# Designs tried in a protein design chat: VH-VL binders against Large ribosomal subunit protein uL10m (mRpL10). Part 15

Target 1, 224 residues: Large ribosomal subunit protein uL10m (mRpL10), of Drosophila melanogaster (Fruit fly) (q9vpl3)
Amino acid sequence: RGKINIQRPKAPHYERARVVAVTQPKYPELPKAKSCFKTRAERTQQQQENPYNEIIAREVRNWLDHSRLVAFFHLSSITADDIFRVRVQLHKQNLHLKSYGSKIIEQAVKNTRYEAIVPLFHSNHCIVFSPDPEKTAALLRIVRRVPQMVLLGGIVEETMLSRNQLVAYAQMPGLHAVQAQLVQTLSQAPGHLIQQLQAHQNSFVQVLDVHAKNQMNEETPKST
Below, E stands for the ipSAE of ESMFold2; O stands for the ipSAE of OpenDDE; V2 stands for 0.75 times the mean of E and O plus 0.25 times the DockQ between their complexes.

## First folded at step 8 (VH-VL; framework fv_imvotamab_arm2)

Design n4 (from s20 with light chain S32W; at its last look DockQ between E and O 0.26; V2 from the best seeds 0.00; counts 0 for: pae E 4.8 > 2)
Fold by ESMFold2, look of step 8:
Structure n4 (fold): chain C 224 residues (1-224), chain A 120 residues (1-120), chain B 112 residues (1-112)
Amino acid sequence: as target 1 above (224 residues)
Amino acid sequence: EVQLVQSGAEVKKPGESLKISCKGSGYSFTSYWIGWVRQMPGKGLEWMGEIYPGDSDTEYSPSFQGQVTISADKSITTAYLQWSSLKASDTAMYYCARGYDIWTGYFDYWGQGTLVTVSS
Amino acid sequence: DIVMTQTPLSSPVTLGQPASISCRSSQSLVYWDGNTYLSWLQQRPGQPPRLLIYEVSNRFSGVPDRFSGSGAGTDFTLKISRVEAEDVGVYYCMQATQFPYTFGGGTKVEIK
């Protein structure tokens, strides 16, 4: 299946439920010595913990691979009703609120260009994923009502952006809007081509420069 | 030129319904918040709530939640404030105002106001 | 809710003299993005409110330079360096840092 790697999910909510993993083969035991015992419980727990971590890490990798927008938040204390309401509001805009442990994030981004995000997850946090970078503005409008969610930064079109850079990006026309303006410009009378090309070029270059600078200069926000 | 033009003054009796309007022009109507502010006779300003016409995202002050309905029709660039049953205490001047794009941080342009009088 | 307290309630001023209006909030108006969403409005007699100052100290377009805003955290001030006859009216501070947005009670500026 192309779903979460579980046979029978218990609850769809990751904050309150652990994904159930399939059974793993047991290893044969080595010959004994007085100080080399591993108990049955330790072996079983080790097997269970390893499969669960990898399953969740695959989910995180899949979200990162298919999201053009990723936003990171510090999450202060919030009621279950309020966080559920926020999740529903975000979901209506194709924005997906998730939370993962720092070890899971570290495992998911190991050997990728996104390893720098790991320190963001040392304390209470949440992540919002979306395939639509144009939804950045809608994301910020929704979380404005949620003072418990404090923006730390994000990733847009594979470029890491600081908090302030992500807000600035949200106010710019999206790539689709820039492309639409180019089509409109090409249909204009020749006498204004230079002016219109310069305006669109400058706007497009500024968006690209912001993305490039953010990739080069982005630092993770504080770890808590 | 940014303009917010509100509907004219209204005289109503308690229990009647009312819908007043605020037509925005000279800017991208779907890209800015429209807020509603009440001013009772001789009193200060009270924020009632706001709407983002682009997706109809609406927020109400707790004092006005359930008392009024804020809506917008983006096809005619018009926001509305609506009562299902007016009270004499609803007698006031009502302003619409335009907020910042992503989030209302201040109201930059204001309508001329709509005086609503509710009396027996 | 954040309570906004303005002083004085009334400020009679001689033409050409300065006026100063204070606004105090019940909690910090600094949002997590580092911005302070405090604005000042002017309402001339019989007119709608008009934006003067946004984000503490930025004059809105078309506002004369005799108006200035200052302050931080919970204490804010609007100053009119030389009051003119057209400055008569009621001035309000407003915070938009936290829902619900709230206004000060107003300060009436009038010519002595």
Scores: ipSAE 0.201, ipTM 0.586, lowest interface PAE 4.8, mean pLDDT 77
Fold by OpenDDE, look of step 8:
Structure n4 (fold): chain C 224 residues (1-224), chain A 120 residues (1-120), chain B 112 residues (1-112)
Amino acid sequence: as target 1 above (224 residues)
Amino acid sequence: EVQLVQSGAEVKKPGESLKISCKGSGYSFTSYWIGWVRQMPGKGLEWMGEIYPGDSDTEYSPSFQGQVTISADKSITTAYLQWSSLKASDTAMYYCARGYDIWTGYFDYWGQGTLVTVSS
Amino acid sequence: DIVMTQTPLSSPVTLGQPASISCRSSQSLVYWDGNTYLSWLQQRPGQPPRLLIYEVSNRFSGVPDRFSGSGAGTDFTLKISRVEAEDVGVYYCMQATQFPYTFGGGTKVEIK
């Protein structure tokens, strides 16, 4: 029995090759892992054909309604791998990176307070959602390392903010820090006031004492 | 007034570990990046990395990745630069500096520097 | 990495005369937000670096008006209109547009 050369198998007889070629199970091409970020064209096509657009729109609305931080980004020539990396980083901070079609967004925000965001979705875009507005700084620190993510603006505590306003917001001392500072300042104020009031009283008493002493000296008759 | 005060000069032998410190004061320590910059004797400035003390987010230069560890203790408003095993080539002045904002990496305030000498 | 090239390496200047330092980057320092994150630092002998100029042309607080920055894209210049004795030191350009941040090689300003 000839040693089957496993390293260089002899080409099968042409008939066998034909049978093998025909009998090779056409494994359905694994649906090309639809890149989590479909091209604009693909997204638009899917939106036209997908009966689930309403469901997705509802999802978007739910995200908007339950998020206290929403940030809008333009994506410039970013790879799926890079997006995935960023997604993981954001997720660690409880930041949720999502991408939706423009039509879906339009449908989702129609007749809502969020209608003003529609013009932001003319190109490849993504949205970051968070229930915690304090994560704004974390978001910006993460995306600063991703030049392909262009910050367009956002919503923080139901307020639309420009890019610059969002950055400014992130740099503000936390509410608690400001409150703590305020409390500290307020706690020092009474002490200072008391000191000032006491100082005035003491000075007044001193002036009175001097006056009294001077009057006593004037009333002492020079006993000649 | 914003101040960064670094730990004193260090003289070490090769193979020893070292941790130097940078204490920030006069500002919200957790709201600004702290960067570390190396300056070898008679040479220029080299960015090593930076840390955001608020959540200890760190960024390293590829040249220093794995060579040093940057950390921070926000409770005492102090950032650290650490070596597990010093080399003679680590002899340099090390500066800590505050990042201007959360987005931009230029440094507005600098520590006085810590001289590290590694000699056999 | 972005390479920052400074010229000249040394700039001997007479007191009261102007000085000019050039910094060239290997690629554009304009970020997506339209800002250019180039800064100039001054390091006097035996002292830590000090920020002079940020974002190409903005003087940092406390910096004298004799210092000015200009440039765009890849070419940047620091000018000292009238050099004073206190201006002796090494000047560095720094880019913060891309990680890792990088410095120029430095220019030594000396008094003749």
Scores: ipSAE 0.574, ipTM 0.797, lowest interface PAE 1.0, mean pLDDT 87
ESMFold2 (binder alone), look of step 8: mean pLDDT 93; pTM 0.950

Design n5 (from j3 with light chain A96D; at its last look DockQ between E and O 0.33; V2 from the best seeds 0.48)
Fold by OpenDDE, look of step 8:
Structure n5 (fold): chain C 224 residues (1-224), chain A 120 residues (1-120), chain B 112 residues (1-112)
Amino acid sequence: as target 1 above (224 residues)
Amino acid sequence: EVQLVQSGAEVKKPGESLKISCKGSGYSFTSYWIGWVRQMPGKGLEWMGIIYPGDSDTEYSPSFQGQVTISADKSITTAYLQWSSLKASDTAMYYCARGYDIWTGYFDYWGQGTLVTVSS
Amino acid sequence: DIVMTQTPLSSPVTLGQPASISCRSSQSLVYSDGNTYLSWLQQRPGQPPRLLIYEVSNRFSGVPDRFSGSGAGTDFTLKISRVEAEDVGVYYCMQDTQFPYTFGGGTKVEIK
């Protein structure tokens, strides 16, 4: 019984070789593994838009579109407890504190009127949203007590404002107060106008009366 | 012109309650902080607390917390400082002052002061 | 609480001479926004306090140019270049960096 040479197996009989060749499963050639090293460019392109990021981006857009007050803050080292405290305080004033990644913000504001805010989001940041622009003062007062929050700027009634402009805006009299004052001023205007018109008429009549009296005195013949 | 006018001098006995007032005019009363400062006879200034009349947000010095009540009535543009029970040690001049903005509490305008004398 | 320490307690000055008042804080008055919230107040005899300087070096409206404020961090100075008779009174520094706001003990400026 010949030693089966395991290192150089004898070629099978011609007929067996034919059968084996025909019965060998043709495995599809594994696509030549394109070199696993996708170029940086290909890796960047295949950044599969995380469906989750799209959802969050839509949320951000929704907040921006429905908010009349938006404030942007740099957030320095702050504890979760401190953030929670601030969030509660803001919530009491119908102010909503949110934090998003820079990429999400970029995606959210791309091709929108808010695209100019992107440079504000280079570091840790948070955003406060409110449907009420009158809450600007409340926001600033609350944040004044939170040294970890630095106001960068904001959007009020679709207008981008600097930090200083936000402060100025918050100190303006309320729209209703201004309107009331305007109405009061306007209501007084007709009275003043009437008074002025009457004064001129009265003055004119007085001048005419004096003139008439002078003419009558000149026509009285000195009875010699 | 911005003006803060305080109520007149008060002479009280220990144990009595007192409420002094500060009326603001010439500006948007609800848009600025109002602070209260105590000055004991011959002594320095002491920060007591501040109030934002727009929503009555109030901050107290720890030294005065629970000792006094700061309030405001925006309808008549008036801020108040109140004691439930006066002590002889409450004898002092009390000033109200306006914060120059809503962000910081620098006092740009001051009332004329209210002298409170508490004696048995 | 931030402790504000003023020196000297009393500053007798000859008319026309300069005066200098120091205010030291127990901690830095630089806020997270980079601003320093220190103010100087003047109280003349029998009068309420008056704001002179805010944010270390800014003169309030109507304040004469002979008053100047300087400093950084924890050390601040109020200078009067030429003292006038109307400058007699007590001067206070105040910090607004954190609650509670606190005043210095005051410096009495008198004419010799």
Scores: ipSAE 0.378, ipTM 0.702, lowest interface PAE 1.8, mean pLDDT 86
Fold by ESMFold2, look of step 8:
Structure n5 (fold): chain C 224 residues (1-224), chain A 120 residues (1-120), chain B 112 residues (1-112)
Amino acid sequence: as target 1 above (224 residues)
Amino acid sequence: EVQLVQSGAEVKKPGESLKISCKGSGYSFTSYWIGWVRQMPGKGLEWMGIIYPGDSDTEYSPSFQGQVTISADKSITTAYLQWSSLKASDTAMYYCARGYDIWTGYFDYWGQGTLVTVSS
Amino acid sequence: DIVMTQTPLSSPVTLGQPASISCRSSQSLVYSDGNTYLSWLQQRPGQPPRLLIYEVSNRFSGVPDRFSGSGAGTDFTLKISRVEAEDVGVYYCMQDTQFPYTFGGGTKVEIK
């Protein structure tokens, strides 16, 4: 569900529109008094706002569905020149910086496991999307030089990670081997695909949890 | 066990080129910063610069920008510090050090140092 | 560049007595995430530096508990509760809040 066919070969993907077909297979109603005209005008305005909001919300869903790396930031006061420079740096690494209204985010994540992210968008924010989870290290290096982008956490392979877990993930030994095994598993019979993906994802999360805990323990002073 | 092993002491003349090395082992070399630190005889530590060997992202201290080149060869897990033309003032001990993680820049493991002597 | 200033330059201490080393930064070392990226290094005579304290007050693995770090903002302190012979050397503070990373000038601890 939810695939989007984009047929418009235009400039970068920052502006897209998808027309939602609204079909009303009903016979025309009898003519009505003056109140009908006001109701029609109000309906038209409401319909136009709804389709635009839904189109943008679908864009956000598409990014979430097709991104194996998603990172969430609180955005402090920053100049347009600075944020544009950061966007260019990120784009060179296939990292896509976006910002959406909290209403749109709420619509986009409704009925998904990602509903928990809505409170992150109470304040000024931005999101980075990427299909490449191996770019987590590049993301962290770039944003570390941008104190105005305060990392709140992220999603890797559909698992929510804290900042500390993202750092641990970026430095996990053997990440390439795990990714290769996942690709090979997808080539197997469809009957057990979901179970195999869940097993790999759960093992990955378990390794990250153990690694993050080991990092915290190693940083904690020994008690007498 | 994390180790950083540096190349041996060097005695050079002004104007000569030099490339010293720092070989990392016991960890994922491409996942950590490597920094270079100068210590002039009898003086304190000076941060020269840092490299992320995974993609060669580098940052130099302004006082060393254009004076040295920091590089890495990830196939042999080795970082380098290089001069195209040495000066007598380059006489110092040079350390490589590993950043703790990708986010922080403090150094958790240090090489043994490489003494570079430049004299006529 | 953030300038790191250490005092004293030299701290002669009687064996078994405490030592206290100050480090001041020209700017706050509090990063936008609320963390303070200040570390302390020890360099024994003829040896490379080694990490003692990271992020103001956390002892690195294998560092004795007689070493403690404290401070906030721009003013930081390393304390050695009971100086031992092996603690002789030069101590440096370092910031990694922003590039370029910078060291303090060093404080020499020596036995009287």
Scores: ipSAE 0.679, ipTM 0.846, lowest interface PAE 1.2, mean pLDDT 79
ESMFold2 (binder alone), look of step 8: mean pLDDT 92; pTM 0.941

Design n6 (from s20 with light chain A96L; at its last look DockQ between E and O 0.29; V2 from the best seeds 0.00; counts 0 for: pae E 4.3 > 2)
Fold by ESMFold2, look of step 8:
Structure n6 (fold): chain C 224 residues (1-224), chain A 120 residues (1-120), chain B 112 residues (1-112)
Amino acid sequence: as target 1 above (224 residues)
Amino acid sequence: EVQLVQSGAEVKKPGESLKISCKGSGYSFTSYWIGWVRQMPGKGLEWMGEIYPGDSDTEYSPSFQGQVTISADKSITTAYLQWSSLKASDTAMYYCARGYDIWTGYFDYWGQGTLVTVSS
Amino acid sequence: DIVMTQTPLSSPVTLGQPASISCRSSQSLVYSDGNTYLSWLQQRPGQPPRLLIYEVSNRFSGVPDRFSGSGAGTDFTLKISRVEAEDVGVYYCMQLTQFPYTFGGGTKVEIK
């Protein structure tokens, strides 16, 4: 029996040793002990971090499932004081600023329709969640004053929108405002009325068609 | 037709209060910024501040913060510029202007101006 | 604050001839999104300002094509390809890249 530190390799007698032994693989290790450069503590730490990643990934999925507005940003260097002020401003509008590791996001959206968002997290980033899609304009007004947050795109009512589409959505008047705009156009310039009316209706039809198409696609995977 | 109609010229004495108005019509008032710009007699333009009437988000130039109050009443599509105590140096032409597009930022339509004269 | 410097202060020009107005900023007007928020305004005598050009080179609705804008970074130009009598007035550049928003000092265009 060799004179090696018997507390670690031979005696999982202590509570710490028992926990480490339980988390190791069932199978015997390779015969060449010196060929393995990682310690058991490093392996256990890696395995332990893996379960925390799944918990956080489920949190991200929960945010995605319950937020009708999600916006993705590249985040440049910013002081803690400045980001805190932005977070407070956003929170007043029911907008929730979060940051997650790219591996967590990849794990959270794996085998979902949202896998397309993974490339957005190649660099430093942050995400804003909200149950209120009508707050998109407020979000963009706040962020316009924060040059360190660069809009990449978002999800509105389960529809993925590019940066320019999200900005256009935020500037789009509500349904009542569009009706008022039609009345305004009729009274002032009858000669070009038809083009403006058809353009506004086409814009609304496109938004509705995208929403309906996404709802249809979302329900189809559940039936398999 | 987008239109910004400002209240009429004012002649005031130092120390008096004043509130001038800018009524927007022909567009969705709550979806655009309203900015205020001062033009001293024979001088250029100075941005004073702006308001987003949809949620009353207000921003002031540091030179004017504490000097004036910018407000809006979206029910009557009107923005306001207000002094609690006028000074002779407040004698100027005041313009309101509509500013919109969250990302491009420009002032596209301007009111006719309100001349404020504060006699010493 | 970003200082906007316009030259010339006055530009007398013969009807039908071109005019060129320069605007220079004390720092880059390129915002973090890659856009440059520079506008050109016209103020005719006794009238409020009106928008001519936004984002350096985009002509606003109803502005004649004889007006054009160009430039990048800190150096910008407004050109009038052929000056007409209605073009008399003061022209201002304005930056909206950084709070507080600031104007150039103005350039008076007048007919010789």
Scores: ipSAE 0.304, ipTM 0.629, lowest interface PAE 4.3, mean pLDDT 78
Fold by OpenDDE, look of step 8:
Structure n6 (fold): chain C 224 residues (1-224), chain A 120 residues (1-120), chain B 112 residues (1-112)
Amino acid sequence: as target 1 above (224 residues)
Amino acid sequence: EVQLVQSGAEVKKPGESLKISCKGSGYSFTSYWIGWVRQMPGKGLEWMGEIYPGDSDTEYSPSFQGQVTISADKSITTAYLQWSSLKASDTAMYYCARGYDIWTGYFDYWGQGTLVTVSS
Amino acid sequence: DIVMTQTPLSSPVTLGQPASISCRSSQSLVYSDGNTYLSWLQQRPGQPPRLLIYEVSNRFSGVPDRFSGSGAGTDFTLKISRVEAEDVGVYYCMQLTQFPYTFGGGTKVEIK
């Protein structure tokens, strides 16, 4: 029984070869693996379609929509410990420190009123959110001690403010204080008006009295 | 007009407690820092610390940390500097000053000063 | 702490002549935001300090034009173009770039 040469198997009989050829499962040609070299454009598009990015973008949008105070910061070289410390301090004031990628921010604000903030996110950045615009002062007081956080600007009550404008806003008297002052001023206005009106009336009466007295003096005939 | 009016001169003995005051007027007291500066006789100025009366956030110089207490009562627009136990070395003029803004500590308005004399 | 060194300690000046005071810091006073938080204060005899200059070169409200501030980094100068009798006193530089805030030792301006 001849040594079956496993290295060069004899070609099967032509009939067998035919049967084998016909019975060979036609495996669907594996889609030609599109050359792994996805064009830069295709890679960029696939990154944009990351479901995870969409979720995060929605989160960012949610923060923007529910925050009355939003502040944007550039982050210089800062340690994780330092960031954590700042985060804790901010959290005590109901300020929420978040960091997102520039692409995520871009996606989040696309076709929204916040689209103008995109240029602020070209480098390492962080965002602070708050539902309370009155916390602007607290935010600035905390951040002034953190040299690694550079204030770029912010949004307060749907208005974009520069750094200087944020500082000015923080130093304004509270709305309630201003309202109280206004009420006080308004409450005094009627009293002042009444006094002025009375003064004019009194002056008019005095003038009339003087006129009447002068007429009476002219009508007294000198009894010769 | 912005004014800071400090309490009058104090003469104390070592070991006594002291609280001096600085009353602000003519501005929103809760929106500006109040700083305290010490000037020893014939010497220069030393920053002691500052307080934000709006929430009583306080910052101390390390040299004065634990030596003094800075506080504020926003209801009467008054800031305080206090010692639990005075030393002879605490003899100095003490100034309160308003911060220019909440970010920077430029002192734009100053109190008239309170002279504290501690002698045995 | 940032050490502020002022020179000279005393500056006797003739009325109408210029005066110049130098302040050096032990480290750069440029903050991360690009601003330099240096101020100059004037203290007249028997009076509290008064703010003259902030952020190196900005005159505070009510400060005469004869006062000017200049400098960058670690070297700063206060100039009085024409000294008047009311300018007699001690001048201090102050840094606010880093906590704790620190003052220079002061320069006494006197009339000869």
Scores: ipSAE 0.601, ipTM 0.809, lowest interface PAE 1.0, mean pLDDT 87
ESMFold2 (binder alone), look of step 8: mean pLDDT 93; pTM 0.948

